# Designs tried in a protein design chat: VHH binders against q9y6x5. Part 442

Target 1, 379 residues: q9y6x5
Amino acid sequence: LPPKLLLVSFDGFRADYLKNYEFPHLQNFIKEGVLVEHVKNVFITKTFPNHYSIVTGLYEESHGIVANSMYDAVTKKHFSDSNDKDPFWWNEAVPIWVTNQLQENRSSAAAMWPGTDVPIHDTISSYFMNYNSSVSFEERLNNITMWLNNSNPPVTFATLYWEEPDASGHKYGPEDKENMSRVLKKIDDLIGDLVQRLKMLGLWENLNVIITSDHGMTQCSQDRLINLDSCIDHSYYTLIDLSPVAAILPKINRTEVYNKLKNCSPHMNVYLKEDIPNRFYYQHNDRIQPIILVADEGWTIVLNESSQKLGDHGYDNSLPSMHPFLAAHGPAFHKGYKHSTINIVDIYPMMCHILGLKPHPNNGTFGHTKCLLVDQWCI
Below, E stands for the ipSAE of ESMFold2; O stands for the ipSAE of OpenDDE; V2 stands for 0.75 times the mean of E and O plus 0.25 times the DockQ between their complexes.

## First folded at step 21 (VHH)

Design ka31 (framework vhh_7uia_1; at its last look DockQ between E and O 0.85; V2 from the best seeds 0.00; counts 0 for: pae E 2.9 > 2)
Fold by OpenDDE, look of step 21:
Structure ka31 (fold): chain B 379 residues (1-379), chain A 123 residues (1-123)
Amino acid sequence: as target 1 above (379 residues)
Amino acid sequence: QLQLVETGGGLVKPGGSLRLSCVVSGFTFSSYYMAWVRQAPGKELEWVSTISGSGGYTYYERSVKGRFTISTDNAKNTLYLQMSSLKPEDTAVYYCARTQYKYSGEWTPFDYWGQGTQVTVSS
């Protein structure tokens, strides 16, 4: 049988939730499979960029999705949630579902994974759902499993996306134990539903399943605000992306804008594009703006009329609060194996291996995931 | 034609209870997140609660958490807000509205509103 892989993302699932809350279904999933306790995601630690990194194996500067909101100075195009369907933004990389469909007798399916409803390199997922946050997990799961089971050519790669616990994390903050316990219990129940559905359909033993997330969540507070309006007049720049990593497009001399911002707050680092730390791999793309502001963990960059979230993400990708986890189950994976840490870009070459696909050039290291796989030598 | 109609408001004493209803026509609320918002005299609009059409995920403003319960009846295409332990500061016009959640973690602006229902909490 051709290998099959289902990639599932629970948005904003911080890795240490696994240590601080009970997940009976997920723990059972892990017990019969593998766990990576911490996944170092890419900078910035936002939804669109990290989801695309998972499926391309590339840093953000390489795949071109550098934020949830972007601006291209040459074409004057904007990217955002309401304007994410232009292939222009996605075509700097080839996601795995496209690679998969270019193979003989294979197709891909997607339930609302970012970018899957866009023709990338003139190829769109054979089966996909348009993004609608109001569609139930059950409906998404039903479609995915139907396609996995009954499609011709067979679906060999599928993605499933869910918005929690991100939405709740933003609303309540990750330190709200009461509300987050309720939400995380529901997430575990959804994992139970997923496993049960796969078992009922006879897919459980033959389907490889990866459960992961794009980023974590840190606690914010109204007492930790950085107001840009106190440092610079709004007429001097265009804000392309705001918090916690603000992208600044100067309307006046860049140096002047920089000088007005560099000492704005002791809890914010201000970088000229060329001075962005190398460790972020966030420099070599024209879509990265001339000045980047990076707030310290838990601090929020605001304007006078900005709303306040109690939780947020997007911060330095070295922060543990920004890290998700990875769990996996299926014929390709060991049983009862735990691994400490991988990079999020390492997922791509692993998935390619599982599916027998030749990976495109990527930033992942296959060696980092070898110990998870039954057919590989683990040193 | 899209329409949201709020009912159930009235005068109640502190500590009392009210149940608000919002009947939706012209669209299926299960395809959206539905919210309650309120506006007190001389104050700005305040978000109160949201419920997902996807599976009943609920969100509450801090000051109403534990006192208010948002719910839906799919068969009636109706949104509810059960309010208990009402306080004078809960006095406002209450509106139902629809929204969506975005990948970015933001919520879409409310695009459809009802006429509102007056809630007055007074001794």
Scores: ipSAE 0.759, ipTM 0.918, lowest interface PAE 0.6, mean pLDDT 95
Fold by ESMFold2, look of step 21:
Structure ka31 (fold): chain B 379 residues (1-379), chain A 123 residues (1-123)
Amino acid sequence: as target 1 above (379 residues)
Amino acid sequence: QLQLVETGGGLVKPGGSLRLSCVVSGFTFSSYYMAWVRQAPGKELEWVSTISGSGGYTYYERSVKGRFTISTDNAKNTLYLQMSSLKPEDTAVYYCARTQYKYSGEWTPFDYWGQGTQVTVSS
């Protein structure tokens, strides 16, 4: 029987929530499997880019989903959360579900993972749900398990996406212990339901399950605002994305725009595209704008207005607050093993190995994850 | 024809309770998030609470947390706000409204609103 893998993302699940809150069901999952305590994600630490990095193994500059809001300078097209279905944006890479379902006697299923309702390279996930955040976790899980059990050709790779704790993290902030405790308890109950459903259907013993996330969450405050309008007139640039990494397309000479911004706030770094730090791997794509502004942790860039969010993400990927975790269970994984850190791009070659797929060229390193796997000798 | 109709407002003493209802027609209730928003006399609109169409997740403004409970009855296409421990500062017109959550972490603007129901808390 071909190996099967379910990839689950709980959006915005900061790694240190595991040590600061109670997760009886997730801890039981980890106890019988593996934990990676910190996953170093890709810059910028936003939802669309990091979910695509997980399934392509590529840095954002290489897969082309460089933010949640984008402008392509070559085609002059715009991307946003309300305009994300044009295959143009997604076609700079091949996600694992496409590679998987093009194999003989295999199909892929998806419950709302970013990109799975788009025909990428004219190929859409074999079974999928169109994105709708109002659909319950139970319905998503029911569809995924039905497809895993009943499909011809068999579903060997499936994805499941859930919006929490990201939504609550934005609304309350990660430091609101009362609200976040309630939200995280509910998420742990959903993990318990997932495991119990898989056991009930006879899937648990032979299905590999990865539970991970795309990024963490940092506390924001009305006392930590960077007012962009105090430094530069709107007429000098087009704003492609705002906070915490602003993407600035100059309408006048780029150096003039840079000079107006460079001393705007001590809590913001201003980069010309060629000066973006190499460690970000965030330079070599036309969708990355000529000037970016990177706010310090917990600071919000605004246009002379207040912010409604008490938590945010998108900051420097070296910040522990931006890092998610990874837990996994199944026949491919060790039992009771804990690993300190991997890069988020390393997940893709590991998944390809588990599924017996030849990975496309990518930025991941299989060696970083081999200690998680029973068929590898960690030395 | 799309309609949101609020009922259940009235005059109550401080510490009292009310339950607001919002009957929805003309769209699939479970495909959206529903919210309560209020406007006190002479003040701006204030968000109160939001619930997913499935009822799976609820969100509350800090000033009403623990006192107000949002819920739905999908069979009746009805949204509720149970209000208890009411205070004079809860006096407002209460509206139900429709929104959605996106991957970007943003809520869409409220695109459809009811006509509102008056809640007055006065000794």
Scores: ipSAE 0.410, ipTM 0.731, lowest interface PAE 2.9, mean pLDDT 92
ESMFold2 (binder alone), look of step 21: mean pLDDT 83; pTM 0.836

Design ka32 (framework vhh_7uia_1; at its last look DockQ between E and O 0.94; V2 from the best seeds 0.00; counts 0 for: pae E 2.9 > 2)
Fold by OpenDDE, look of step 21:
Structure ka32 (fold): chain B 379 residues (1-379), chain A 123 residues (1-123)
Amino acid sequence: as target 1 above (379 residues)
Amino acid sequence: QLQLVETGGGLVKPGGSLRLSCVVSGFTFSTYHMAWVRQAPGKELEWVSTISGSGGYTYYERSVKGRFTISTDNAKNTLYLQMSSLKPEDTAVYYCARTQYKYSGEWTPFDYWGQGTQVTVSS
């Protein structure tokens, strides 16, 4: 039988939630599979960029999804939640579901994973759901499992996306133990539902399942605000992306804009594009704006109005609060194995290996995940 | 035609309870996140609570958490707000509206509103 893989993302699931809360279903999943305790995601630590990195193995500068909001100066196009359907934004890379469908007698399915409802390189997922946050996890799961079980050609790669605990993390902050405990319990129950559904359908033993996330969440406060209006007149620049990494498009001389911002706050680093630290791998793309502002952990960049969010993400990808986890189960994976850390881009070559796909050039290192796989030698 | 109709408001003493209803027509509210918002005289619009279309997730403003409960009846296409332990500062016109959660972590602006229902908490 051809290998099958289901990739599941719980948006904003911070890695240390596993240490601070109880997850009976997830722990059982891990017990019968593998765990990577910390996944270093890509900078910026936002939803669209990191989800695309997972499925391409590329840093943001390489796959071209460099933020949730983007601007291309040549075409004058904008990218955002309300405008994410143009293949122009996605075509700088080839996601794994496209690669999979180019193989003989294979198809891909997706339940609201970012980019899956867009024809990328003239290929759209064979089965997909349009994004709607109101659609239940159950309905998404039902569609995914139906496609995995009954499709022709067979679905061999599927994605499943869920918005929690991200939404709650933003609303309540990750340090709200009462509310986050409730939310995380629900997430664990959903994992239980997933496992139960797979068992009921006879898929559990043969389907490879990866459960991961795109980023974590840090606590914000109304007492930790950086007001740009106090430093520079709004007429001097266009804001392409705001917080915690602001993308600045100057309307006047770039140096003048930079000089007005460079000392705006001791809790914010200001970079010219060419001076962005190499460790971020966030420089070599035209969609990255001329000036980037990076707030310190827990600080929020605002204009005249204060932010209502008590939690946020997008910060330095070296911060533990930004890191998600990865758990996996199936015939390709060991049982009861735990690994400390991988890079989020390492997931792609691993998935390609599991599915027998030739990976496109990527930034991942297959060697980092070898110990998770039963068919590989582990040093 | 899309329509939201709020009912259930009234005068209540501090510590009292009210149950607001919002009947939706012209669309299926389960395809949206439904929210309650309120506006007191001379104050800005304030978000109160949101419920996911599936009913599985609820969100509350900090000041109403533990006192207010948002819920839905799919069969009646009706949104509810059970309010308890009411305070004078809860006095406002209450509206129901629809929204959606986005990948970016933002919420869509509210696009449809009812006439609102007046809630007055006074001794």
Scores: ipSAE 0.812, ipTM 0.934, lowest interface PAE 0.6, mean pLDDT 95
Fold by ESMFold2, look of step 21:
Order: sequence, then C-alpha cells, then structure tokens
Structure ka32 (fold): chain B 379 residues (1-379), chain A 123 residues (1-123)
Amino acid sequence: as target 1 above (379 residues)
Amino acid sequence: QLQLVETGGGLVKPGGSLRLSCVVSGFTFSTYHMAWVRQAPGKELEWVSTISGSGGYTYYERSVKGRFTISTDNAKNTLYLQMSSLKPEDTAVYYCARTQYKYSGEWTPFDYWGQGTQVTVSS
C-alpha cells in the first residue's frame, strides 16, 4: 500500500494566530500529531511564490515564480492572476504532484493549489479543479476525499487550498480582534469538518495530513504610505509590481533611477539587483527586476493614492509577522510533538520522504524535519 | 443577458432601517463574490460590503460594521443588505456588483453593476 499525503493550505495564516485565538479543532489535530510553531518562508512573502516553494523545495530565484506580478524581458510576457496559466512561468521547476503521478500506479489530486490547473512539463494533476475562489470549502473537500477514496490508480498525493484568513487579513488587518476572531473561528470549524470527514470515510488513520500556510499578515495604516510619485516621475520606469516589494524596470539609466529613489523614504530600502541581501536568496533570475524597493513592515508603497488595505504581506521573510505554521497528523508523524522552526523549503524533501519519491535538487534540508517523523532518529 | 437589479431604497429618518435587495439574472451568482458599493453626492465610489459566493465569509467597511448585514438567498438568486442605525452620512446611491478574490490577495475589478438604488437619510 503506498503512503498517502494530503497537503492543506489556509492562505495568510500567521503563526501567532495559534497563540492569540482559540482553535479547539486545530489544537486537537496538533495534540495527536506534530506542530512546527513557525515556518520561515521565502522572500518575497507572497502567495504564488511561497506555494510553489512548498511543493518544489526551491527559493523563488530558482523556481522562477518570483512574485505575484512578473515580467520576463526576453519573451516580453507578463504574469498576473489573470494570466497565470502559461506553463512558461512554471516550467523552471518540477512540483511534487508531477513527480508523484509519473510513478507507476500513482495519481495526484488538487483542489485549487496554485499551479495545479497548469500543465507543468506537459503534466497536469491527474484530478484537479480549475481555480474559482467562490467554490466552497465543502465542495473542495468532497472532491478531494472522493478522489482519495475512489481513484485507480490510487491518489497518493492531494492538495487543498483555501483563501482565508488571507482575504480577511487584507480587509481588516491582523489587529482587528473582533473580525479576525470571527474569521478564524470559521476556519477552525472547517478544520473540524476536514477531520470529521476523513474519519467518517475511514481515511484518518492511514492518511498523512499537513496543514500549513504560505505567509502571515501585518497591520497597515493610512498613516504609513510611501508615495512613489513624490520621488520619481512615471516616465522614468516601468512598474512591474508595487507593494510591499516594488519591482522597478528603468526606462532611463539605471543609476539615475536608483539615485532618485534611494532617499525617497526612511521606511523603504532600495536595492540594485546585485545589492539585494544574500539572505533573501533573491537575485539569480531574469524575472527579478534591476531595482527593487522593500517597504518596512506595515508600510505601503502607493502611486498618488490612498491604500484600501488594512493588512498586507510580502515583506522581509525575517519578520515573525510573515511566518506561517505547520501542523501534521498521520502514520508518518509523531504524536504530541512540538518543534520550534523549519524553513518552508524543508517541507518538500520531507514530503518526498513520506511518499517514497526521489526529490529533485532543492534548497531544503531533510535533517531539519526528521524529528517530526516516526521512522527517523531524532536526537 | 446579465442583469443586476437593486431595490429597497428610499427616504428614512436617522436611526431607521432599510433592506436593499439585488436580484441577479444571467449567471449563478453563488459562483461569484458579490458586493455593495455606494456613491454619496459629489463623492467617489466607496466599497461597503462583500459576501463570498458560498455565503461563508462577509466583509464590511469600517463605518458600517455592526450596522449593516450582507446576506444572500441562493434559491432566489438575490443579494441583500440589511441596513440599521442609519446616519445622514449613509445617504448615497447603492449599487450591487460582481467580483472575485484572487490568489494575489486582490479582488477583481467589478465587472457587472446594477443601476443603483437611492438611500436618503434625512429628518
């Protein structure tokens, strides 16, 4: 019987929500499994890049999904939410569901995980849902459990993606206790529904389940705006991405554009590509633009307008507010174990180990996660 | 043909209540997110509230939270806004509109709008 794994993401679930809000269902899940209290994600701390890092084990510069909005100067292609299905963008890496279903007698299933409705290396998830944020969690779960129970070849790797608490975090900000407690309670109820459904179908004891997220959320404010138009005229550059990490493609001499921006705000760091800090692992891809602007936590880069967001993410990945958590349960995992931290790229080699897959070259370190696993020596 | 038709506006005293309705035809609105947006005289459009297509998540602008309730009736393909504790500052034309939430953390531009319904809060 091949081992099975369900990977679940609740987008924008900040690690310290676990300590600051009540999660009876998630806490029961953790009690009978493992918890990693914070996961250090990859820079930039955005949705597409970090979801692809989880399933490839690669830094953004290596897997090529370097932001939610991108430009490739060689092909003149733009990537966005409305233009994310071109395999060109995704083909710089091989995600785990592709590797999995190329094995004899294995299938992969997906409910909305970024990239699973794209034929990456001419291979699309064996069972998948086209992305639609209006599809309920219940319908996504019903499809996933149906595929896990009834497919031949058997589904051995499945993904499930949910947009909350990211959507509410953007609208209210993480400090809005009243609204976020209501949203997070609903998410905990969904986790309870997930566990209950797996138990009812006889899947719970033999399925490995990872519940994690891609990033956190920080509070924003109308008092913390960086007006880019006050520092530089639009005619000098093309704006590829805006906030909190702006991607600037100069139209004139690069040094001249840099000099106009470098003193724009004390709350923003301006980097030439070659000067981006090594700890970001964010330099060696043509899709990373010649100049990036990195706002301080809670600051928003705007173009001559106010911001309507009260929460945002994408900031420096050293910030605790940007870190998600990871919880897991199943035959591969210890029970009642808490671990302080891993890197988000470590999740991929761990998942490959659980599934008996040969990992592609990656940036993860299997040793960082071995204490979570029952078949590994942990000292 | 896609149509969004708002009703239920009118004149109400401060502290009063109104219920706005938006009847949708030409698409199954439960597969989209739906929003209320308003425009006060001489001002720009302001977002008021959004509800997920499943009805599971609701979002409110700060000034209306606790006073307004967004809801849906999927059997009638109808979006509602229950407004209470109305203030003169709530005077506006109220529109229903269609949107979606994206991976990027952004909502799509509103691609379909109703004609609007006037709400006037005055003594």
Scores: ipSAE 0.417, ipTM 0.757, lowest interface PAE 2.9, mean pLDDT 92
ESMFold2 (binder alone), look of step 21: mean pLDDT 79; pTM 0.815

Design ka33 (framework vhh_7uia_1; at its last look DockQ between E and O 0.77; V2 from the best seeds 0.00; counts 0 for: pae E 2.2 > 2)
Fold by OpenDDE, look of step 21:
Structure ka33 (fold): chain B 379 residues (1-379), chain A 123 residues (1-123)
Amino acid sequence: as target 1 above (379 residues)
Amino acid sequence: QLQLVETGGGLVKPGGSLRLSCVVSGFTFSSYHMAWVRQAPGKELEWVSTISGSGGYTYYEDSVRGRFTISTDNAKNTLYLQMSSLKPEDTAVYYCARTQYKYSGEWTPFDYWGQGTQVTVSS
């Protein structure tokens, strides 16, 4: 039988939550599998970009999903949560579920993973749920497990997405111990439900399961605001993306806009597109705007009339607060093995290996995950 | 036709309790996150609480946390707000509305409202 893999994402699950809170179900999952304590995600550390990096192995500049909000100057198209269904945005890369379906006697399933309800390269997931945040985890899990168990051709790759603890992290801030403890307990219970469901269906021993996240969460405050309106008139630019990494499209001379912004705040770096640090791998795409503003950790870029969150993400991907974790279980993985760190793009070649798929060119390094796998040599 | 009907408001003394209800028709409220919002005279609209469509997650404004409880009855397609330890500052017209959570971490704007129910907290 072909290998099967379920990829699960809990949005905004910061890696150090594992150290600061109790996760009986997740710890049991880890005990019987593997843990990567820290996953360095891609810049910017936002939901759409990082989820697409997981399934493509590419930096954002390469797969073309460079933010949650984008603008293409040539086509004049916009990308956002409310407008994410145009294949134009996704077709610069081939996600793993498409690769999987192009194989003989295989199909893919998805429960609300970003991009899975879009035909990419004229291929849409064989089974998928349209995104609806109101749909319970249970319903999503039921559909995924039904498809994994009863589909023909068989589902060999599936994704499952959940919005917590991201939503709560934004609302309460990650430093709210009381509220976040409650939320994280619920997440652990969901993991328990997942494991129980798989066991009940007889899938637990044969299904490879990866539990991960796209990014962490940092504490914000009303005392740490950067007001752009104090530095530049709104008529001089179009805001494509705002905080904590603002994408600026100048309406006047770029240099003039840059000069007005470069000293706006000591807690914000301002980059011309060509001067964006190489370590971000965030330069070589036309969808990246001419000027990028990067707020320091915990600082929020605002306009005069804006709502502030108590927690946010999107900051420098070297910050530990932005890093998620990865746990995995199944026949492909060792038991009781812990690894310190990988890059988020490393997940893709690992998944391809597990599924016996030829990976597309990617930025991941298979060598970084070899020690997690039972069939690989590890020093 | 979509309709939201709030009830349960009234006059109450400080420290008292009220239970607001919102009956939804024309759509399934479980397909949305449902929220309570309030507007006091001369003040802006203020978010109070949200419950996820599944009912599993609740969110509260800091000023009402520990005093207010949001809940649903799926069989009745009804949203509730149990208010306790009411304060004069809680005086407002209370509305129920629907929203959704987006990938970006944003919430959709409220699109449907009822007529509201008046809550007055006074000695």
Scores: ipSAE 0.806, ipTM 0.918, lowest interface PAE 0.6, mean pLDDT 95
Fold by ESMFold2, look of step 21:
Structure ka33 (fold): chain B 379 residues (1-379), chain A 123 residues (1-123)
Amino acid sequence: as target 1 above (379 residues)
Amino acid sequence: QLQLVETGGGLVKPGGSLRLSCVVSGFTFSSYHMAWVRQAPGKELEWVSTISGSGGYTYYEDSVRGRFTISTDNAKNTLYLQMSSLKPEDTAVYYCARTQYKYSGEWTPFDYWGQGTQVTVSS
């Protein structure tokens, strides 16, 4: 009886892959549901921040996950992909699975969405998998569907995370048609498996499913490197994060460090924290360092001449290459409707509406997603 | 004690085939990604191929794609590299190594390595 929602992320799925590659299974999913062709994500366009923005409806400065690598000067704590479990980092916001499972007769399930294996506000997802990228999509899907079918109280909100095409996009670059075609065909097959599994278990007709991503991918090159070591000695700063948005904590006077960096490359913008463009909504959190360096699209900030990545993300969120898509299917959604764009923060209030939850204060606008929903008047 | 042991190296002529094995102990094999890395005489280490411990996803360096096949047998805690159409440029010491992919888009450093097995391709 209660409405149910499965939120799926395929990491690094650039919106225009849908136009440039074949996706028979995903296109069938879209044909019977809705598509948002471009989702404008949040700056910086990185994995931890954008996954948390989806589930909180907040800009990074407001939810506190401002990068994949962070430092807090007061507590001396450091956040990284190997040190991400301290609730301290996550507690500046309330993600939707916490709100959901605090309701009477509801629980939440998670297959590896960032943060779901952390007790945020002393609340961890009711059912979850600890993150392990070696676990197959099939096993993640089996756990999620088992929890959706068999749990008491019932699982009404579930998440599923998969790390492709991000991993392959970094390795090959989005312009490598041969390798990316093979990777994207595999992902389409996984979407087919997801739909088939849901149909076989009797979940398909009454489960709302959102398939989306956190960001896109842009092509990098050995010809587009910015070498910080040629501009400034390591002894003058602590490096909190490197590329494509470097986070610089000065060890000497901030203005001196800024002056050493400001003319380092015409392909990099150097911002004092107070000068970060307002449109980024990336200023009002102590975890944002005093100086950030923002590389131009396709440029890589390095400490030496080497880079192993042929694709990257994290750039300005106005760039189409950084934008994912959103597709959805289920009783809450229209069939055969295409929408041009929404903001990634708009997904949260829409999900709250579908689940009958009161959203926490957030930066999303429910009106932006009304046309996707069957129970709403589309202006 | 964590241990990775390669076997199956040897001397083969160009165009030949060889199957490398890596037996692991001291950790849950299916919880990690496993890789083959090689070092040719006088050259730097070169990544060859990676597979998830579950066996579901594989990655190859372009020069070996279509000629090499990485696989696992989780019941035996063993990683394999089937090599075919071997060329003199494939001559190297082949190592198996452990890694993991993280949310940040980074691979962990190879934290444990085998001793290596020599592959020599010559007339």
Scores: ipSAE 0.537, ipTM 0.801, lowest interface PAE 2.2, mean pLDDT 93
ESMFold2 (binder alone), look of step 21: mean pLDDT 80; pTM 0.815

